Miniprotein binders against q6w4x9r395to579. Designs and how they scored, part 158

Target 1, 185 residues: q6w4x9r395to579
Amino acid sequence: GHCSLEGGSFVTTFDARPYRFHGTCTYILLQSPQLPEDGALMAVYDKSGVSHSETSLVAVVYLSRQDKIVISQDEVVTNNGEAKWLPYKTRNITVFRQTSTHLQMATSFGLELVVQLRPIFQAYVTVGPQFRGQTRGLCGNFNGDTTDDFTTSMGIAEGTASLFVDSWRAGNCPAALERETDPCS
Short names: E, the ipSAE of ESMFold2; O, the ipSAE of OpenDDE; V2, 0.75 times the mean of E and O plus 0.25 times the DockQ between their complexes.

## First folded at step 12 (miniprotein)

Design sd3 (at its last look DockQ between E and O 0.01; V2 from the best seeds 0.00; counts 0 for: pae O 10.1 > 1.5, SAP 80.227 > 70, placed apart)
Fold by ESMFold2, look of step 12:
Structure sd3 (fold): chain B 185 residues (1-185), chain A 89 residues (1-89)
Amino acid sequence: as target 1 above (185 residues)
Amino acid sequence: DTLRKLARILYWLAVVLAWLAERAFEAGNFEEAFELAEYAGKLIEEAIRLAAEAIKEGDTDPETEELLKEAEKLAKEVERFIAKVAEEL
């Protein structure tokens, strides 16, 4: 299964449902019992223009009881708050520079994360088939049915991206705005 | 701006750790909540130090002052939370 965070505001779920949102918060991207040690993947969004209605991805966070890995748009990688030189390896996780513009976090438990650093910060999440039907968060539930991919943290299927996204906020943040704009015409 | 960039990363991580601490507290895992909140507090203190140092070294970006203010606000919230969790230990 594949989930992508593109253009700073565009998301495609594991079931290939696209949506957009604009918000300045940390969001739960993926939770699953398949991730060891209560693991979760989170995405940090912040302002990317002159208004709150223009936001983009600024960091991706993987956290568990063992590791708190942050990969930021300024190319700084930390684990448990300490800056790390790449390649960096734990027992289950390796973070390395895939190319001059891409970093990769590879794991032994079926999660792969590829981060594009330039020209804009984007993220691509890949999970193995063992995750099918066992995911929650902005990447959807991976059950093969796009009609319930906007399932909130309370288990309610919503019709709008904003309500769905707001339910997955981690922290006290402004409400997300759903927006589609043509950046070039 | 290098100091500001690191301070911002530590602040983001602290926000996440504080959120996890709250979830642990709600689940009755008070020792875990305490450990996570203490860790968040240490990261916040370092973020405050780095942001203040950036300003002293001539960082005039208004985002740095904003970060310092937000980090100080979060520090107070986390400190109150730690005290609340400690009552349940």
Scores: ipSAE 0.468, ipTM 0.772, lowest interface PAE 2.2, mean pLDDT 83
Fold by OpenDDE base, look of step 12:
Structure sd3 (fold): chain B 185 residues (1-185), chain A 89 residues (1-89)
Amino acid sequence: as target 1 above (185 residues)
Amino acid sequence: DTLRKLARILYWLAVVLAWLAERAFEAGNFEEAFELAEYAGKLIEEAIRLAAEAIKEGDTDPETEELLKEAEKLAKEVERFIAKVAEEL
């Protein structure tokens, strides 16, 4: 399964369902029993301008009982708040520079993350087949059915992206807005 | 492993370019959209080639097969998009 966060407000789920939202919060992208140590992948969005539509991805976070790995738009990689030099390796996670503009987080448990640093901060998530039907979050449920991708954290199927996205907030933030504008705006 | 990694990089680059092409198209920049889509097409074809080669050489990782399938899907989408853009030129 491949999930993408592009253009600041555009998401494509593992089931290839595209949608847009504008929010300034931390959201759960991926939660699964296949992730060890209660692991979860999260995305941090913030304001990039003065309008409500001017939002962008500013960081990606992998959080588990053992690690809090943050990849930020300024190319700083931290674990549990401490800056790390690349390549950085834990027991089952490796973060390294893939290209001049891309960082990669590789894992031993079937999760891969590629982060484009420039010109736009974007993230790309890959999960192995063992994750099929066992994922939840903004990246969807990876079951081959796009119609149920907007399943909330409470297991309710929503018809709109805004309510779906809001259910996956990791903190107290303003409600997300569904916009029909260009995701880069 | 190396081939798969390279294929994946190219796949994501193609995704980005295809996305940018769509944005250009929506903005009425048809020439730019066409160029970006053509470039995306080339990259995705190479990704497919590398993934298939990996499998041929004994890569049994299910992720490689999945990548190949997704890349083939994207290739078809890009092709359709190119045809669409061409109608506007």
Scores: ipSAE 0.005, ipTM 0.233, lowest interface PAE 10.1, mean pLDDT 88
ESMFold2 (binder alone), look of step 12: mean pLDDT 87; pTM 0.845

Design sd30 (at its last look DockQ between E and O 0.02; V2 from the best seeds 0.00; counts 0 for: placed apart)
Fold by ESMFold2, look of step 12:
Structure sd30 (fold): chain B 185 residues (1-185), chain A 90 residues (1-90)
Amino acid sequence: as target 1 above (185 residues)
Amino acid sequence: SVLEEIAKTILEAVKDLVEAVKENDEEAIKRAIERLEEAAKRAEEAGFEEVAEEVEYVIKLVEEGDEKLIRVAVWLLVVVMWEAERRALE
């Protein structure tokens, strides 16, 4: 399965459903029992232009009980707050520079993350077949049907991207306290 | 919950801190740090020690002046608070 986070806050789910949103928060991209140690993948979005509704990806975070890996648009890579030189390896995760413009996080548990640093910060999530029907978050539920990919954190299938995206916010975000979110897709 | 209230207070203060650092407003930086120190004490007293530690780390990084690391540390703090809330529900 493939999920992408592309410029203009566009997302394509594991079931190939595209949508767009405008938000300045941390969102849950992927949760699954297939991720070890209560793992989750998250995306951080921030304002990207003069318009209050223009937002873009600024960081991707992988977290578990042992690791909290942040990859930022400024090419800073940290684990548990400590900056790391690449290639960086743990027991089950390797982060390395794939090309001059791309970083890759490879894992032993079927998750792959490719981050495009330039010209625009973008992320591409790939999961193995063991994840089918066992994902939740902005990347959808990976059940082969695009009609219910907008399933909220409460398990409710929504018809609009905005309610779906808002349900996957990770905590209360300062940007949400000062302005209305304006999901477009 | 208590953790949700503490997290909202921390996010508010860290937002002010980030703006103050961006504008190089030393008085606003000092005020935001004082608010964060108070919130870290609340977190520690409530048993959320990992949250308190991450708040103190953000404060330390402001003194070092690396804006890129400060931004990353703030994003990490959000994740740490989210994880603490998830663990509290178990």
Scores: ipSAE 0.657, ipTM 0.830, lowest interface PAE 1.2, mean pLDDT 84
Fold by OpenDDE base, look of step 12:
Structure sd30 (fold): chain B 185 residues (1-185), chain A 90 residues (1-90)
Amino acid sequence: as target 1 above (185 residues)
Amino acid sequence: SVLEEIAKTILEAVKDLVEAVKENDEEAIKRAIERLEEAAKRAEEAGFEEVAEEVEYVIKLVEEGDEKLIRVAVWLLVVVMWEAERRALE
């Protein structure tokens, strides 16, 4: 399964359903019992301009009981708040520079992350077949059915992305927007 | 099919729009937007609300002058159209 975060506001789920949102929060991309130590992959979004549509991915976070690995748009990699030199290796996770513009997080448990640093900060998530039907978050449920990808954290299937995305917020943040809202209108 | 015709119109208009933006041709931009607006309306009337929404979003991005987002939105629009077509065939 492949999930992508592109262009600052666009997501393609594991089931290849594309959608967009505009939010400035931390969101859960991937939760699964296949991730050890209650692991989860998260995405941090922030404002990148003056309009509501000008939001962008600024960091990717892998959080478990043992690690909090943050890959920032500034090319800073931290674990539990401490800056780490690359390549950086934990028990089952390795973060290294793939190319001049790409970082990669490789794991021993079937999760791969590629982060494009420039010109736009983007992320690409790959999970193994063992994750099929066992994922939740913004990347969807990886069951081959695009119609139920917008399942909230409470297990409710939504018809639109906004409520779906909002349900996966990892903090107190403004609601996500599906459509551009002109505050002057 | 209706969706196929709409999609074709959208794709042509988007192509024209991207080129017009690149060349900073205001009149061409306007013409392309008008075509997209009509296509969005047709899509909505045909029950393809998501397609219509994405088209309208692209128009808004152009009006806002965000070139980076415009390019990505075009890609997303195409993907959405393909998905819609797939669903319509099922």
Scores: ipSAE 0.294, ipTM 0.698, lowest interface PAE 1.5, mean pLDDT 90
ESMFold2 (binder alone), look of step 12: mean pLDDT 76; pTM 0.697

Design sd31 (at its last look DockQ between E and O 0.01; V2 from the best seeds 0.00; counts 0 for: pae O 10.3 > 1.5, placed apart)
Fold by OpenDDE base, look of step 12:
Order: C-alpha cells, then structure tokens, then sequence
Structure sd31 (fold): chain B 185 residues (1-185), chain A 90 residues (1-90)
C-alpha cells in the first residue's frame, strides 16, 4: 500500500482515495498490529500562512515504546528528543539521506517512509502486503475498498473527511476543515 | 566492487521490470522478478540486507498489482542503488 501526504493538505490513502483537509495538529497516519512495540506513524501539521486554509506538513513522527523518531522540515532528525546524525540506525529502523532533497526511513518490519524536504515538505508511506486490512489512521484501512477509508478511531465510517481526520488527532487541537478538492488539480 | 556489480544488476533488472509492467508482458515481468530475486540473494549474502529488503518490496508490489506501490518501490530502490553504485566508485 502507498499513502501520500502532498501539497501541504492533500492525502491519498492506501486504497488510493484522495482527500484534502486543513488542520494544525498531530494526526495518526498509520497504526497496525504489524508495527512492533505499539508503533505508530504520525504527521504534524502547522500553519503556513495567515488563513486557516494555509496549512502544511512540518514533521513526520514514528512513535513506539522504544523510539520517537522525528523528521522535521528543517532537516533535523531526532530520536527521543536527541538530534541524530545520518545515517542513523536502531535495531530495526534506519534513517538516511537518499538525495539532497529526500530522506528515507527504512525498517525491517515492512514500513518505508520517504520524506521530500524541498521545495514542499511531503511524505510517502509504503507498507507491505502483510498490512492489508490491518491499518488504521489517515492512510486508511488498506482493504481495497475506498468507501470505508474514512473509518474513525472508534470504528465508525464517516461520509466526510473532517470528522474522520479529527478522530485521528493525537492531541487537543482545533477541528480540521474539510475541502473537497482533487489533489491532482 | 561487489556492491557496484550488485547495484548495476538491480538497476538493470528494475528498468526491465518497469518496461514489462507498462507493456503488461507477464513473461517479461516474471523474468525480471527472477533476476531481482537472484540479485537480492546476492545482496544478502554480501551483507547488504537492506538492499535485499528493498528488492523484495518491489517484487511484492508487483505481486499485489498496486501501480502506485510499484512506482514508489521502484523509485526507492533506484535511488538507493544509484547511491550505492556511486559510493562504490569512490
């Protein structure tokens, strides 16, 4: 499955469902029993301009019982708050620079993350086939059915993105704004 | 170097795979996958487990028939192998 966070406010789920939202919170992108040590991938959004519609991805976070790896738009990589030099390797995670504009987080458990640093901070999440039907979060449930991608953290299928996105907030933040726009436009 | 040779082999196989997928040539896809599997094995034996893992991702992406996943996996692998090859030449 492939999930993308592009253009500052666009998301394409593992099932290839595109949607847009504007929020300034940390959201759970991916939870799965396939991630070891209660691992989860999260996205941090913040204001990028004056209006509420000017929001953008500013960091990606992988959080587990052992690690808190943060990749920020400033090209700073930290684990548990400590800055790390690249390439950085834990027991099952490696973060390294692919190109001058791209960082990659590779894992031994079927999760891959590519972060584009410039000109727009964007993220691309790839999961192996073992994750099929076993994912939750903004990236959807990876079951081949786009109609149920907007399943909330409580297991309720929503018709719109706003309530869906809000259900996956990792903290107390303002409600997200929904905008029906084609990410390819 | 061993890494250079492996990287070159992988890159060539990936290119062939991409073309085969575009043309929906099942036999060509199969041949490319076989070459990738062999290259992955070589990578693993040479101590480049991460390379082998990425190759396996490409193979799995093709097996799943997910076009987006294939594109991403191929791109990732291509970048890694290009860097590996470059480093091996230095």
Amino acid sequence: as target 1 above (185 residues)
Amino acid sequence: SVLEEIAKTILEAVKDLVEAVKENDEEAIKRAIERLEEAAKRAEEAGFEEVAELVEYVIKAVEEGDEKLIRVAVWLLTVVMWEAERRALE
Scores: ipSAE 0.000, ipTM 0.186, lowest interface PAE 10.3, mean pLDDT 86
Fold by ESMFold2, look of step 12:
Structure sd31 (fold): chain B 185 residues (1-185), chain A 90 residues (1-90)
Amino acid sequence: as target 1 above (185 residues)
Amino acid sequence: SVLEEIAKTILEAVKDLVEAVKENDEEAIKRAIERLEEAAKRAEEAGFEEVAELVEYVIKAVEEGDEKLIRVAVWLLTVVMWEAERRALE
């Protein structure tokens, strides 16, 4: 299964459902019992311009009871708050520079994260088949059915991306916008 | 709870720190760091060692003048505190 964060604000779920949102917050991208030590993958979005519709991905965070890895758009990589030289390896996780423009976090538990640093910061999440039907968050539930990919943190399937995205906020943040609409049109 | 009080203090100081760094206001930065140091000590004494440790990383990043690391440290501290508060409610 593949989930992507592209163009600063576009998301494509594990079931290939695309959507766009605009918000300034940390959001839960992926939770699953397949991730050890209560692991979760999160995405940090911040303003990229003046209006609410100008937000983009600035960092990806992996949290568990053992590791707290941050990979930022500025190529800062930390674990548990401490900056790390690449390649960096823990028992189950390796973070390394794949190419001049890409970093990769590889794991032994079926999660792979590839981060594109240039020309714009993008993230690509890959999970093994053992995750099927067992994911939650902005990347959807990976059950092969796009109609319920917008399932909130309370377990309610929503019809709009904005309500779905707002439910996965990890912090006190403004509500996300589902899509850009020109108020002058 | 004790965590709620400590988290409120840290969040206020972090918010002030972020604004002070954005404005390059050295006096505001120093004041925010002092509040964070006090809050980190209270967090450690209350058994929230993880929060206290991350506060120290924020302070180190500011003292080194590493703007990119400051942003990362603040993002991480904020989400870890949010997780700690959320788990206390479950």
Scores: ipSAE 0.715, ipTM 0.837, lowest interface PAE 0.8, mean pLDDT 84
ESMFold2 (binder alone), look of step 12: mean pLDDT 74; pTM 0.684

Design sd32 (at its last look DockQ between E and O 0.01; V2 from the best seeds 0.00; counts 0 for: pae O 10.8 > 1.5, pTM O .772 < .8, placed apart)
Fold by ESMFold2, look of step 12:
Structure sd32 (fold): chain B 185 residues (1-185), chain A 90 residues (1-90)
Amino acid sequence: as target 1 above (185 residues)
Amino acid sequence: SVLEEIAKTILEAVKDLVEAVKENDEEAIKRAIERLEEAAKRAEEAGFEYVAELVEEVIQAVEEGDEKLIRVAVWLLVVVMWEAERRALE
């Protein structure tokens, strides 16, 4: 399964459902029992321009009881608060520079994260087939059904991206906005 | 829970700190740091030692003036508090 975080807050789920939101918070991108030590992947969004709809990904965080890996748009890579030289390797995780513009976090437990640093900070999450039906968060539930990918942290399928995204906030932050668009604007 | 109260205080102070640093408002920075120091002591007393340690790392990053490290330290603190709150509600 593939999930992407692209441009100004665009997301495509593991079931290929695209959506956009406008928020400035830390969000749970992926939780699954397939991730060891209560692992979770999180995405940090912040304001990137003058309007409320100009928000973008600024960091990705892999969190478990053992690791707290932050990869920032400023090319800072830390684990448990300590900056790390790349390539960086633990028993189950390797973070390395794939190209001059891309970093990769590879794991032994079926999670792969590729981060594009330039020209725009973007992230691409890949999970193995063992994750099917076993995921929750902004990347959806990976059950092959796009109609319930907006399942909230309370297990309720929502019809709007903003309510879905707000339910996955990690912290106290403003509600995400979903604005109608004018074709002429 | 006690952690919910501490986390609310920390998140509010962190939000104020980030804004104050962005505006170069020295008095607001000082006020936010004082709130964070008090919250860190309460977190330590409540047994959330890693939360308290990360709060001190945020303060240290501000004192060093490294904005990139301030942001990373803040993001890490937020996710660690979320993790701690989740475990406390079990």
Scores: ipSAE 0.602, ipTM 0.802, lowest interface PAE 1.4, mean pLDDT 83
Fold by OpenDDE base, look of step 12:
Structure sd32 (fold): chain B 185 residues (1-185), chain A 90 residues (1-90)
Amino acid sequence: as target 1 above (185 residues)
Amino acid sequence: SVLEEIAKTILEAVKDLVEAVKENDEEAIKRAIERLEEAAKRAEEAGFEYVAELVEEVIQAVEEGDEKLIRVAVWLLVVVMWEAERRALE
């Protein structure tokens, strides 16, 4: 399964459903029992301009009971608040520079993350087949059905992205704005 | 449709390249690289400069013989192009 965060405000789920939102919060991208130590992948969005519609991804966070790995747009990588030199390796996670403009987080448990630093901060999430039907968050449920991707944290299927996205907020933030747009248009 | 065609071309070329590298088939590697270079040019002309850059990273990795970089670059390119292709088909 492949999930992408592109163009500042576009998301494509594991089931290939595209949607757009404008928010300035931290959101859960991926939560699954397949992630060890209660792991979760999160995305941090912030305002990139004056307008409320000018929002962009500014960081990606992997959070577990053991680690809090943050990859920020300024190329700073931290774990539990401490800056780390690359390549950085924990027990089952490795963060390294793959190109001049891309970082990668590789894991031993079927999660891969690629972060494009320039010119636009973007993220690409890949999960193994063992995650099928066992994911939740902004990246959807990876069950091959796009119609139920907008399932909230409470297990309610929404028809629009706004309530869906808001349900996966990891903090107290303003409500997200919804816009149905093809990311490739 | 342009993106779709470019994506398909890149994906096919990358697959061929990976197999060629595994088999150490220099001629096949060369052919795959040529296809990638052409696709990169098309991508650039179509305004997808970052795609062209990713393709160049793969080519450079192969030329330098950096196995780690090859694996990473190929993985990245496949993911990006697959997403592009899927979106173009929608």
Scores: ipSAE 0.005, ipTM 0.214, lowest interface PAE 10.8, mean pLDDT 85
ESMFold2 (binder alone), look of step 12: mean pLDDT 73; pTM 0.685

Design sd33 (at its last look DockQ between E and O 0.02; V2 from the best seeds 0.00; counts 0 for: pae O 9.5 > 1.5, placed apart)
Fold by ESMFold2, look of step 12:
Structure sd33 (fold): chain B 185 residues (1-185), chain A 89 residues (1-89)
Amino acid sequence: as target 1 above (185 residues)
Amino acid sequence: DTLREEAERLYEEAYKLMLEAERAFEAGNFEEAFRLAEEAGRLIEEAIRLAAEAIKEGDTDPETEELRKLARVLAWLVTVFIWEVEREL
């Protein structure tokens, strides 16, 4: 399964459903019982220009009982608040520079994260087949059906990305928009 | 104090508050953990602003930019921690 976070706040779910939102918050990207120690992957979005509709990914966070790994737009990698030199390894996780513009977090539990640092900060999430039907968050539920990928944190299927995305907020933030509202001039 | 020195002080204070917040969380004192993390968040946002202002005003020391980057990371970790605490309240 593949989920992508691309420029302009575009997301493509594990079931290949594309959507866009404009938000400045931390969001739950992926939760699953397949992630050890109550693991979760989170995405941080922030303002990237002068208008509300100019938001972009600024960091990815892997959170568990053992680790709080942050990979930031500014090329800082931390675990539990401490900066790390790459390559960085734990028992189950390795973070390394894949190319001059890409970092990779590889794991023993079927999660892979590739982060493009330049020219635009983007992230690509890959999960093994053991995750099928067992994911929640902005990357969808990975059940082979796009019609319920917009399932909220309360289990309600929504028809719009905005309500879906807002339900996965991890923080007190303005509501997300799927597309530009009336243009700001 | 210089803008960088004040940003450093606020960053270090926020970091200390987060250590206290984590300690409170581990002890099951979730209201205290929340309060400490909120205060840390306020301090780190100001630290980020001051570091950015220092750079704008001509501070070319690489450590100032490094501080700004680490402070942004700490701010995101504070947000995640508050989310975790709220789930316990």
Scores: ipSAE 0.537, ipTM 0.796, lowest interface PAE 1.7, mean pLDDT 84
Fold by OpenDDE base, look of step 12:
Structure sd33 (fold): chain B 185 residues (1-185), chain A 89 residues (1-89)
Amino acid sequence: as target 1 above (185 residues)
Amino acid sequence: DTLREEAERLYEEAYKLMLEAERAFEAGNFEEAFRLAEEAGRLIEEAIRLAAEAIKEGDTDPETEELRKLARVLAWLVTVFIWEVEREL
């Protein structure tokens, strides 16, 4: 499964459903029983301009009981608040520079993350087949059905992205704004 | 099962073994960690081979190539993990 966060406010789910939102919060991208130590992948969005529509991805966070790995737009990688030099390896996670503009987080548990640093901060999430039907968050449920991708954290299927996205906030933030546009258009 | 499906199965089994290996390592059971990692390595190499064979035989599904890539990454991680375990043995 492939989930992408592109263009500052566009998301394509594991089931290939595209949607757009504007928010300035931390959101859960991926939760799954397949992630060890209660792991979760999160996306941090912030204002990139003065208007409500000027929002962008500024960091990606992998959080577990053992690690809090942050990859930020300024190319700083931290774990539990401490800056780490690349390549950096924990027990089951490795972060390294893939190219001059791309960082990669590789794991032993079927999660891969590629982060494009420039010109736009973007993220690409890949999960193994073992994650099929066992994912939740902004990246969807990876079950091959796009119609139920907007399932909230409470298990309710929403017709629009706004309530769906808001349900996956990791903190107390303003409500997200949605714009149903095809990111490929 | 298709070659891809078999590769997927092996990948899943390999990653599960690595999770167990990591737990064993954390518990100080380095011998078990090593054993599990070696087994994971064997399985993941086979997964890579099968995925590559599928592609060679005309599997054009992007997921097959992605599986191959993921499996290669896991194989690398297994290798590095084994190096770490060997330091404790």
Scores: ipSAE 0.006, ipTM 0.214, lowest interface PAE 9.5, mean pLDDT 88
ESMFold2 (binder alone), look of step 12: mean pLDDT 87; pTM 0.857

Design sd34 (at its last look DockQ between E and O 0.01; V2 from the best seeds 0.00; counts 0 for: pae O 7.7 > 1.5, placed apart)
Fold by OpenDDE base, look of step 12:
Structure sd34 (fold): chain B 185 residues (1-185), chain A 89 residues (1-89)
Amino acid sequence: as target 1 above (185 residues)
Amino acid sequence: DTLREEAERLYYEAEKLMEEAIRAFEAGNFEEAFRLAEEAGRLIEEAIRLAAEAIKEGDTDPLTRVLLWLAVVLAWEVERFIAKVAEEL
């Protein structure tokens, strides 16, 4: 399964359902029992301009009981708040520079993350087949059915992206806005 | 259906076939795994073609570009998987 966060406000789920939103919060992208140590992948969005539609991805965070790995738009990689030199390796996670503009987080448990740093900060999530039907968050449930991708954290199927996205906020933030505008605008 | 919509359909089908192929491989059914992966490969190549054609014809929807990216990634995975399965045949 492949999930992408592009253009600052565009998401494509593991089931390849595309949607747009504008929010300035931290959201859960991926939760799964297949992630060890209560692991979760999260996305941090912030304002990139003056309008509500000017939002962008600014960081990706992998959080578990043991690690808090942050990859930020300024190319700083931290674990538990401490800056790390690349390549950086933990027990089951490796972060390294793939290219001059791309970082990669490789894991031993079937999660891969590629982060494009420039010109736009974007993220690409790949999960193995063992994750099928066992994922939740903004990246959807990876069950091959696009119609139920907007399932909230409470297990309710929503008809709009905004309510779906809001249910996956990791903190107290303003409500997300659903817009059909070009995410690269 | 638009070119993008048709490409999307093919992408979904290819993805499902690859999942079945992987399951077959894990079960030791390498011939079936190979067959399914080859079929997935054909579908995903067509998806790429259609998406690219859409862009060439003036489709400026970001969704089309995203689809093309997804399809290219899947095609790469299919190729790697086929190579892996071939070693077991």
Scores: ipSAE 0.017, ipTM 0.253, lowest interface PAE 7.7, mean pLDDT 88
Fold by ESMFold2, look of step 12:
Structure sd34 (fold): chain B 185 residues (1-185), chain A 89 residues (1-89)
Amino acid sequence: as target 1 above (185 residues)
Amino acid sequence: DTLREEAERLYYEAEKLMEEAIRAFEAGNFEEAFRLAEEAGRLIEEAIRLAAEAIKEGDTDPLTRVLLWLAVVLAWEVERFIAKVAEEL
C-alpha cells in the first residue's frame, strides 16, 4: 500500500482516496500493530509563508519506544534528538540518501518512507501487504474501501477531511484551518 | 545554558521519569506510576515553553525545532499514559 503527502497539503491514502487540508500541527499518519514497539509515523505541518492560511509539510517523524527519528525539510535527520550523518542505521531501520534530492528510511518491519527534499518537501509511505486492514491515521485504514478512509481516532467515519484530520492531531494544536478567514484586529 | 539546552535537559528528564512510570505501572504500582507521569508532564510542558521561547527569540538551529516537535509528542504520550493509569486507580 502507498500513501503520499504532496504539494504541501495534499494526501492520498493507502486506498487511493485524495484529500487536502491546512493546519499547523503534528498529525498521526500511520499507526499499526505491525509496527514494533508501539510505532507510529507522524507528519508535521507549519505555515508555508506564502499565504495567510497555507500550510505545508515540514517534517516526518517515526516514533516508537526505541526510536524517535525526525527527517526535516532543513535536511537534518535525527534519532532521539541527536543529529545524524547519513547513511544511518539502527538494528531494524536504515536512513540513507537515495538521490541528491531524496532520502529513504527502510525498515525490517515492512514500512518504507521516501522523502523528497527538493524542489518541494514531499513524503511517500509504502507498507507491505501485512498492513492491510491494520492501519489507522491520515493514511487511512487500508481496507480496500475509500468510503471509510476518513475514520477518526474515535472510530467514527466522517464525511469531511477537516473533522477526520483534526481527530488525528498529536497534542494540543489548533484545528485544521482549511477555510479560515484572516482576522483583522 | 541556552533556552534550548535547558529545554533539552528537561525533555530528557521527563523521558526518564516516564520510563520509571511505565515500570511502576507494569509492577502494579499504579499510584506511583500516576505520580511519576504527572511530574514528567510538568517537566515536558516547561521544556515546550523554553523551546518555543528560544525559537521566538531567534534561535535558528533546526535542532531546536526538532526538540519542540519531540516534546509536543512526548506531552501527548504522557497525557495518554495518565489516562490509562487512571483506569486502574
Scores: ipSAE 0.239, ipTM 0.654, lowest interface PAE 4.2, mean pLDDT 82
ESMFold2 (binder alone), look of step 12: mean pLDDT 88; pTM 0.877

